VHH binders against Actin-related protein 2/3 complex subunit 2A (ARPC2A). Designs and how they scored, part 31

Target 1, 318 residues: Actin-related protein 2/3 complex subunit 2A (ARPC2A), of Arabidopsis thaliana (Mouse-ear cress) (q8lgi3)
Amino acid sequence: MILLQSHSRFLLQTLLTRAQNLDKAVELDYQWIEFDDVRYHVQVTMKNPNLLLLSVSLPNPPPEAMSFDGLPLGAIEAIKTTYGTGFQILDPPRDGFSLTLKLNFSKVRPDEELLTKLASIREVVMGAPLKIIFKHLASRTVAPELDRLVAIMHRPNETFFLVPQADKVTVAFPMRFKDSVDTILATSFLKEFVEARRAAALNTAPSCSWSPTAPQELEGAPKETLSANAGFVTFVIFPRHVEGKKLDRTVWNLSTFHAYVSYHVKFSEGFMHTRMRRRVESMIQALDQAKPLEKTRSMNNKSFKRLGLNEVNHTNSK
Short names: E, the ipSAE of ESMFold2; O, the ipSAE of OpenDDE; V2, 0.75 times the mean of E and O plus 0.25 times the DockQ between their complexes.

## First folded at step 17 (VHH; framework vhh_7nfr_2)

Design S2 (from R1 with A61D; at its last look DockQ between E and O 0.01; V2 from the best seeds 0.00; counts 0 for: pae E 24.7 > 2, placed apart)
Fold by ESMFold2, look of step 17:
Structure S2 (fold): chain B 318 residues (1-318), chain A 121 residues (1-121)
Amino acid sequence: as target 1 above (318 residues)
Amino acid sequence: QVQLQESGGGLVQPGGSLRLSCAASGFTFSKYWMSWVRQAPGEGREWVSSISGSGGSTYYDDSVKGRFTIARDNVKNTLYLLMDSLKSDDTAVYYCTTKIREGDFIYMDVWGQGTQVTVSS
């Protein structure tokens, strides 16, 4: 399983640039969106140039997900344990945001490692419920207030499930893709992914499997949350997978699994269809010229999204 | 010379549609996230939508989600905003914008001149 970078590159660059130019009184007011509806806001005023506010707005989770008031269960504790006590968490956060952190550079001068961790704040917050569950697994316990079936939502419409037990946690991903090409590529990739892991005979790696239908462990979940057109991928996580340094690695790998699969589907689609891209784009342009604007929106949206894959992977906000 | 130029604005009745375009020049368009931002008279700038360099990831403000579609054509170096079901509250000057790298830790904000969208009566 290839590791994907989890931090916001633009946020990291902004924080690094500010920390290295504290001798200059500058005005910063950056607001942007990354990672499927995560909105960031960095603010520095010339009046208080050593004071930086970082605000984050996360997507609203569906009712079945583990969350409270726009933050996942355990998020505040995860922030405190990851960043230490040198940051102020504002209560309430800035209007329109789920979370606001206040950093005073005159009191604490952060090093690059801390700034990199801050740039990963989405992953810290959204991984908090997994971390709670896996800390208990490492101790062969189950948190007393968890349901048998725990839904985790990191992106809109991408809910996955955990079934925690004292000796293992079963993790199930319903895999959904928007069109038939993506679905075919994803299904083929997932079957090969599972087979490659078996063939590698990695005795210490979590077992995984693929099924066209929902695993029995998901009995009782709402039917709409179990929709899948590329099947279900299931991992079984044992205490040995979450002991010591492996905890954070396992949380990260599971949290990024959808992105990992989506990346390879987009790459495969682009590789197989690159010669057809010009023809489809030309056809979309001709349809835009020939159709009333109202009737072309669905065609443009669907076609542009299918053909938006660039050979350069991920945004490079440098 | 890095430049962005918007076009496609106009006067539209409520419920109508428009397609905005933003022509980019002077930089490698496909490397950078692009955004649409709008400003109504007497109000601050409001983020509308963003799209990754490859076009693989799109994001929308809640007020426009489901009605607006952001897209890009990396062959023609053009950013689009398809606006459907327009409301009076959408009346604003619409800007395309990006941040391009000028140095290791320095980014230049690039803005177009804007295109007026008016939804009236």
Scores: ipSAE 0.000, ipTM 0.087, lowest interface PAE 24.7, mean pLDDT 74
Fold by OpenDDE, look of step 17:
Structure S2 (fold): chain B 318 residues (1-318), chain A 121 residues (1-121)
Amino acid sequence: as target 1 above (318 residues)
Amino acid sequence: QVQLQESGGGLVQPGGSLRLSCAASGFTFSKYWMSWVRQAPGEGREWVSSISGSGGSTYYDDSVKGRFTIARDNVKNTLYLLMDSLKSDDTAVYYCTTKIREGDFIYMDVWGQGTQVTVSS
């Protein structure tokens, strides 16, 4: 499974550049929007060149999704665990943002690993509910505060579902695409994905299945949340999949699953376009070659010798 | 203070039976899942059994299915493990454990001191 490093590339680059130029008194104030309506703001002031403020705006959770103070459940703890003591969470966050982190580079060495983790802040925050559920699964328990069916936002106005049990967690993704072509490509990809995983039978990865209709485990979910034009993908997570270091990996994989699928769909689309372009070019070349050599009709100027009309000199003599 | 205290361990012959108890204090006992975990000498911790807060759901490791029974008394704040048909491989320190919520979806692991179970002829 090509672990799509789903970190923000732009954020990582910004952070790396800053880390390399810590001694330079450069003020930074960058704001940008990424996919799924996530907004970032990075600030460094001249007064405090070692302090970096990272603000993140997340889309509003839909009504079915569990949230606390506009963040996914357990988000604060996930941040603390992931980044350690070198950061501060600002409360309240900056205006218009869901979360603001303060990093002090004088206290923490900004190595590539830390900066990569920071560039993955979206996934850390969004994956926090999964981490809670899987920590309980690892101990073969269930968190008492959770409903039978838990909805987690992974995209704006889109949720995937978890059914936490002590012996397993069922994870179901309604897959939705806007474009009809994307829907077809996605559906095909997902079928192949499931088949490939089945064939690899490596007893070490969670089993997955695809269905055009909602799995039975999602009974009781709001009807509007169960529309999926590219079908449903369901994973079954067992305690063995979330033991020790595997837990974070599993959280990451599931949190980035939709992005992974979207990436491959886009890639496939691009490939098809390229192929079509090449075909068209080939056809044009063939047509150009088939253009009849305009026979340079050498206009042999047949000099039509004007047959001189012999002047019948009617010598009307004498 | 949150506390778990195990009791009931001891020396027993193969085929014998023991009843372990875990007394819980300092938290709402009936709200949380409870588990038994054991650790044999030189080995890692192994999950044995879990029970839901209400006691309506129980789970067992395959190695103890049919032999062990987990139960709880929510009035007495006590967790039990009934162990029948004990084998030498069941020799271990048995721990009572739970995850309790501290604050906004912060969970803390709670462990007892453990009780020694020795199965020997």
Scores: ipSAE 0.842, ipTM 0.955, lowest interface PAE 0.5, mean pLDDT 88
ESMFold2 (binder alone), look of step 17: mean pLDDT 88; pTM 0.891

Design S3 (from H5 with R31K; at its last look DockQ between E and O 0.55; V2 from the best seeds 0.00; counts 0 for: pae E 2.2 > 2)
Fold by OpenDDE, look of step 17:
Structure S3 (fold): chain B 318 residues (1-318), chain A 122 residues (1-122)
Amino acid sequence: as target 1 above (318 residues)
Amino acid sequence: QVQLQESGGGLVQPGGSLRLSCAASGFTFSKYWMSWVRQAPGEGREWVSSISGSGGSTYYDDSVKGRFTIARDNVKNTLYLLMDSLKSDDTAVYYCTTKIREGDYYIYMDVWGQGTQVTVSS
């Protein structure tokens, strides 16, 4: 499984650079947008050079998705657990943002591990609902506040579904792609993915299945949420998959599953384009080679000696 | 204060029966799933059984299926474990446990009792 880097590279680089230059009284004010309409804002002021503010704007959750105060369910807990006492959550967040964290570099050593965790803030927040559900699963219980069917946002206006039970959690992904080519590639990839996992499933990984139609477990979901042009992928998570350190891994894998698929689809598309380009180039070369050697018709200038008509006339006079 | 208190443990012969009780206080008992977990000497904690808040759903580890019965009385705020056909391998400290939500941000805390000793020996 190509370990998709679980962190914002740009955010990490920004943080690393700042950590290396703590002695320099430089103001920092960076705002940028990443994939899936996530916006980041990093601020450091001259007045407080050791204080870093990280703000994150998440897309608005769709109506079916569970949210609390504009954040995914359990987001605050996930932040507190992940980053500990060295971070402060600002309430309210900065204007236009879903979350603002305050980091004091005088209190916390900004090592690479900590900064990498900070750069993973999106995953921490977005994975928080899964973490809650899987913590209960690990204990063979279900959170009482959850419905039979739980929807979690993983992309703007897109949700995947969980059916939490005490002995297992069913996770179902409606897979949607924008264009027809991507849809075809994605469908093929997903079928192959499921097959590969079945073959490997002699191993400790969760089983998965693919279906062109919504699985029965999604009964009761809003109809508009069950459209999937690349079908449905369903995972069944058991307590053994979320024990100890496996829990975070499973959360991350599921939270990034669509991104993983999208990455591979894009890669496949790129590969096809490259191959096509090479074919075209090869054809052009072949055509160029097939160009008939214009026979340099050496115009042998056969100097047509104008046989002068003049000689005929004179002989008749004698 | 949130509290769980186990009772009913003791020494029993193989094939014998015990009834464990767990008294809960400080939270809405009927709202939460409850579980029994056991720990044998030198071993890690092992899940035994869980029951839903309403008592409508019950789950068991394979090692105790058919022998143990989990039950609850929501009026008395008490969790039970009926243990039949006890084996030497059932010897352990038995803990009552639950996860309860703290506050508005879906922070869950683990709650454990002190445990009750069950010893199965001839």
Scores: ipSAE 0.770, ipTM 0.933, lowest interface PAE 0.6, mean pLDDT 88
Fold by ESMFold2, look of step 17:
Structure S3 (fold): chain B 318 residues (1-318), chain A 122 residues (1-122)
Amino acid sequence: as target 1 above (318 residues)
Amino acid sequence: QVQLQESGGGLVQPGGSLRLSCAASGFTFSKYWMSWVRQAPGEGREWVSSISGSGGSTYYDDSVKGRFTIARDNVKNTLYLLMDSLKSDDTAVYYCTTKIREGDYYIYMDVWGQGTQVTVSS
């Protein structure tokens, strides 16, 4: 799962359906909440069928997450940069919401790519401080509002932290997984990931480390956001990693890191379960052959090579 | 109107010294980090030094560490670069720069001065 592809499916379908049926008079007044406590409101009136109001209410962030009038720092710029023309940000937003966009389908007919980006508005807004932090790092400066421990808190269990400085940004991921199998696989993957990167390290790749305990930089963060059973991964990002076109790549790679690890854990689970199923099936067959109830059966003469199975964690993916 | 204006450049001998100044106006100077960046003829821009809004934190490129000193005067809204032990490799146009967000601005904007020439020649 990629974070920036985790759009609201219901919002996307609503936007696509409306954009494809602009010639039909319809009244829409639809509110819903997604499991991450984000409330959406879509309104279309018969009087203005080409206008759609999209309102979003975000949960209040914890103290470590930067907030400005209910939106993370840089959210308005990110909206303008991402969505372009054909919308208006209402000031104030609709009562009870953090953000309201007025979409005018008669001005520019949005394509599916733009509508998908609109359905990802949560991700655009919640990730905005990361882009600000790295733009400042590229200039060897620190934004005054972000000269502190910063949380990127899309979900508490996927929160990661930044410590911006003028010469580097330290990025720390508390890694937590739901069950013990996932935790074991993730820990093994993370240790190999860090060692492979260290063995191949050039000045072009961010340094990466893993630790079973919280880095000191995370002191003061809420204890629930520091919950980790697969340790902590730390990256150190230098200006060379965020200069020019590398900025967007670095933002993307860090924003999708937890999803990247989760993907490989899921793949490894499938491989492990297949091996265990084959082992159980083989053992059942051997026990049935060796079970001479009422009759004695000849024993198979088997020999083993000295070597056992080598490695179960070969998990390379395209 | 946000503005940065450099001064203090000139021709010096190797081993000599210069002090560059950057006058700032149109924004709350003490709030923002300031940087010096230089550009030699035919080269890209190269970061030299940065200083925090309060002046409490300073950073230098390795090529100038120990020779250059960045400072600021938040009463006069002026950034300085004190350059000692100058080498021919220090020949460049020196710019002061910052990123600001003032008033109703929601975007950090890059602000650059026009630059001041420093030439180190025998």
Scores: ipSAE 0.526, ipTM 0.852, lowest interface PAE 2.2, mean pLDDT 78
ESMFold2 (binder alone), look of step 17: mean pLDDT 87; pTM 0.880

Design S4 (from R1 with F105Y; at its last look DockQ between E and O 0.60; V2 from the best seeds 0.00; counts 0 for: pae E 7.2 > 2)
Fold by OpenDDE, look of step 17:
Structure S4 (fold): chain B 318 residues (1-318), chain A 121 residues (1-121)
Amino acid sequence: as target 1 above (318 residues)
Amino acid sequence: QVQLQESGGGLVQPGGSLRLSCAASGFTFSKYWMSWVRQAPGEGREWVSSISGSGGSTYYADSVKGRFTIARDNVKNTLYLLMDSLKSDDTAVYYCTTKIREGDYIYMDVWGQGTQVTVSS
């Protein structure tokens, strides 16, 4: 399972570089956009070289998704738990951003572990609702504030669903892709994915299933949210899957599931293109080799000197 | 102040019965799921049973299923565990526990002090 790197590589590199150059009075002001319309802003000023501001802009949650102050439920607590006391959450966030964190490097040693965690801020925030639900599952309870069906945003204008119960949590992903080729590849991948997991069922991993239609557990969901051209993937999470250190792993896996699938689809597409290109090249080469060597017929233009008949007549006049 | 207080533990012979009680205070009792967890000497904590806020849903560990019954009285703010057909393996400290919302989806774990149950001939 190609473990999708659980962090923004660019963010991590930026943070690592800054950590290595703390003594250098260099200002940082970097903004960039990543997949699913997540925008980052990293700022360090000359006046306060030990203070790093990390701002994150998340897509607006769709109406069905549970949100609080523009963030996923439990996001603030998830941040506090993950990063500890070495950071401050700015309220309000910087203009145009959903969240701004202030890190003081004078108070916290910027080790690789901390910086990696910071580079995973998207997953921490986006996974916060799952963490709440799974903490309750681990204790065989359900949070009283949650509806029977919980929708969580994982992509712009896209949600996946949870049905939290005390003994299990059903997680259902409507899988959507933009073009027909991706849809076909995704569908095939998902079927194979499910089969591979069944075969490996000796493993303590959650079981999953694929269906072309919405599972029954999603009854009551808005019709608009149940369109899925690549079908539905459903996981059943049991308490054993969220015990101790397994909880964070399960949260991460589910939070990044669509990205994982998308990555593999793109990879497959790329592979196919490369293969096709090679085939075409091979065919062209074969055709070129099959081109008959135009024998340069050196037309030896043997100029047949037409022996002009005319020489016969003049002998008679002497 | 949020508080859970267990009672009803004691010494019982194999095959005997006990009734544990947990008195809750400082929060809206009927709103929250409640659970029993036990810890035997030298072992980790083991989930025993859970009950929904309304009492409409109950869950049991396989080890106690058919022998234990969880119940609650929301008027008295009290959680119960009826233990029948007790076995030596049921010997443990029994804790009442819940998760309470303190803020914007911030949950706090609440535990009682526990009550000792000893099953011995």
Scores: ipSAE 0.755, ipTM 0.925, lowest interface PAE 0.7, mean pLDDT 88
Fold by ESMFold2, look of step 17:
Structure S4 (fold): chain B 318 residues (1-318), chain A 121 residues (1-121)
Amino acid sequence: as target 1 above (318 residues)
Amino acid sequence: QVQLQESGGGLVQPGGSLRLSCAASGFTFSKYWMSWVRQAPGEGREWVSSISGSGGSTYYADSVKGRFTIARDNVKNTLYLLMDSLKSDDTAVYYCTTKIREGDYIYMDVWGQGTQVTVSS
């Protein structure tokens, strides 16, 4: 079990660098896209050097996703509860963005904990519907306006479902991969993942299961949302998993589950390609030993140039 | 103004009974699940019981099943906890609580001030 980073590394570094240099007049205008097509924009002007504008654009939600004005249900409250005071949510957000926060560093202490939480703003916003559902679960209640099935979409074709009840929430992930190799690797990984958790009898972790077909809890969902070629993973979340400080961990783990599986698949695919390359290289070396030796010129790898401050696209590295 | 106010606590002998009440105001009481939560001296909060908005579904912690009964009166906007066969380990401050919708899909935790229940010989 490998936990993914919960924050944008580039956003965190940008925020830390600004906070450490508040006495220096600077212009910042960074705009970039990360992992799941989330666009960030950080702006600081010399006219107002203690003010930082952080704008976030999320992919347009499909019709089945729970959203309000381009933000997931409960996003505004999640921002307020996570970050506290010292910011202003702009209404409307800057053109082309789902959300804009104005931070006044003269009013808020720029400590590393707060900046790390700010760098996790995608997860805070995208996890907000889960927080609503799980806060009710912790109280053994159900929010009255929620449907029996709640669809959560972080990326197109990565929709997953919650079935909220007062004593548990069932969370189901239809697993889809485009590449047939990825599908085989993912299916193998998921079966092993579930079996390892059952064998270890992890009492503190939510139980999970894998099935090639949709679980009964998803009856009534639109058939197009239930497409899967790597099966369905189901977690059962009880109040003990979301009480106290465990709430944020559970929201994070579920919000990142598909990315976690994709990471493992890509790691396994890279390992397999490396083994194939080494076998081919060994065969080439054997063939070359049977021929007269000729001096071989090495090929140098060059690093890619760093982009300018105003046009940097940055992704998290695994 | 949204508020919850508990009453009915007191001192009781082991094996005795108490009825707690929670008066609710400022929201549509019948829409929301209501819960009782207790906190014993030096302990964390422990969920006791929950009831659906209609009153059709009730849930109890294992420690109180068969001894406690949760009920609600949606005309009087009042939540009840009937406690029977009380034990010394039921001694705690009892709170009624709920989560109500505030604006567009934002939820507010609402807690009462609590009522003390003491079970001693």
Scores: ipSAE 0.091, ipTM 0.628, lowest interface PAE 7.2, mean pLDDT 78
ESMFold2 (binder alone), look of step 17: mean pLDDT 88; pTM 0.885

Design S5 (from R1 with R101K; at its last look DockQ between E and O 0.55; V2 from the best seeds 0.00; counts 0 for: pae E 2.4 > 2)
Fold by OpenDDE, look of step 17:
Structure S5 (fold): chain B 318 residues (1-318), chain A 121 residues (1-121)
Amino acid sequence: as target 1 above (318 residues)
Amino acid sequence: QVQLQESGGGLVQPGGSLRLSCAASGFTFSKYWMSWVRQAPGEGREWVSSISGSGGSTYYADSVKGRFTIARDNVKNTLYLLMDSLKSDDTAVYYCTTKIKEGDFIYMDVWGQGTQVTVSS
């Protein structure tokens, strides 16, 4: 299982580089986009070399998704809990961003652990609702403010669903792909994925199932949210899956599940293209080899000896 | 102040019965799920039972299923655990616990002091 790293590699590298060069008055102004339209902005000014501003732009949540001020529910609290007093949340965030964190390196030692956590800001923010639900599951309870059906955004304009209960949480992903080929590949992948998990008797992993139609648990969801051209994947999470350190792992896995599938689909597509290219190349090579050696017809220049017409004239004069 | 206070523990013979109580104060009791958790000497905390705010839903650990009954009185703000057919393995400190909402998706864990249950011949 290609474990999608729980942190942004680029962000981590940027942070590590900055931490190693704190004594250098270098201005930083980096902006980049990652998968699912998450945008990062890292800023350090010459005037305040110990202050780092990290801004994150998240996609706008769809109407069905639970959100507060453009962030997932519990996001602010999750940040406070994860990073402690060494971080300041700016209110309002920088223009065009959902969240801006201020880190003061004079107050907090930028060790690798802290920077790795900071590089996991997407996970912390996006996973905040799941973390709350699973903390309750771990204690075999349900949060009182939760509806029977909870929708969480995992992609732009796309949500997956949770049905929180005291003894289990059902998680259902409508799987959507834009490209027809991707849809076919994704569908095949998901079927294989589910089968592989069944076979591995991984007693320790959550069970999953695939269906072409919405599972019954999603009854009451808006019809528009139940369209899925690559079907539905459903996980059943039990308390044993969210105990201790497993909780964060489960949150990450579910939060990045679609990205994981998309990655594999893209990889498969690329592989197929490469294979096809090689086949075509091989065929061309075979055809080139099959080209009959144009026999260099040695044009034997048969010197057509011009039979000199001279002989006819002599006979008439005598 | 938010508080949970357990009572009703004691020494009982195998096969005996006990009734634990947990008095809740400082929060809207009927709004929250309540749970019993126990800790035996030298062991970790083990979930025993949970009950929904209304009392309509109850859950039990396999180890106590059929022997223990969780109940609540929302008028008295009291959680109960009826323990029947007690075994030596049930010996533990029993805690009442809940998660209280302090804000939007902000929860605080609340624990009582615990009550000792000893099952011995």
Scores: ipSAE 0.757, ipTM 0.925, lowest interface PAE 0.7, mean pLDDT 88
Fold by ESMFold2, look of step 17:
Structure S5 (fold): chain B 318 residues (1-318), chain A 121 residues (1-121)
Amino acid sequence: as target 1 above (318 residues)
Amino acid sequence: QVQLQESGGGLVQPGGSLRLSCAASGFTFSKYWMSWVRQAPGEGREWVSSISGSGGSTYYADSVKGRFTIARDNVKNTLYLLMDSLKSDDTAVYYCTTKIKEGDFIYMDVWGQGTQVTVSS
């Protein structure tokens, strides 16, 4: 299994390097963009070398998304609970950013685990509304301001929706892919993903389904946000899925679902291309080694199963 | 300051009925979902029922559906649990609880002290 990493590798390396070299006075001023329009800014001055400022700017959310001063609702509380009280949240943030954290390395002894969590600050912030919704679900309640269709945008083309109820939360992913090949592979993968979860008898896992059309639960969403060319995947989350330590796992699984599907689509596309190349090479070799003195050549049939979970409409010979 | 106080518990025979009350103060009662949760001796907490702020939506655990009725009076700021056809398995401390918003989308769990319901001779 290949682990999907959600943290910023550059941010993590910067934090680790700074934490390991606190006795060296340095000047850092790094700005960069990751995860499709998340802007990061790390500052350290030689005047105050133990102080590090981390600023983050998130893409402009669509109108249906939950936000507060450019941050998802609950983001500040999620930062406090994830990183503890050793970080200062600046109010206001640095000009042009949604959030600025001030870390004093001389007072806080962050280990690699905490720095890795800090490098995942995008996921912590973007997952905050999910945590609010699921904490209420665990108590069989609905937050008053979230008793409606809630949109979560992790990337411009990765908006998904929650419909909170006291006994369940319906989570719907409109799946969109730019390339027609990716769309076909994603549709096939998603259908098999749903079937595999049914067949695996994962007793405590959330149920899921796939449909070519939008679920009725999304009726209130703007039509442009419901565009999907690889269908809709729907999960039903019950209180048992978000009790105790399962909460963080469920938030993580839902927050990374688009990336998970995209990874498998790209892997399947790469594998298919290499198999097609091998088929062509094998055919060329067979023709080159044919014995031209033979009188008549009978047709040969071959069959095979593809390695991936692809729809098989036209089989290729092996 | 924010308070929930249960009352109405007691000893009852199997098949009997009880009406639990939960008096709420210190917050806008009609805004929030309210729940009943029970804890039997030696066991964890078990959700019993929930009701929306307006009272328009109600939910019940399978173990009590058809026997218990949750209700609220938003004028008196009081939550009720009407318990019919009581069984020995219903013996527990019953708590009313809610999640209220305190500030910048910070939610606090609020619990009452509990009221004992005992179904037995």
Scores: ipSAE 0.533, ipTM 0.854, lowest interface PAE 2.4, mean pLDDT 80
ESMFold2 (binder alone), look of step 17: mean pLDDT 88; pTM 0.890

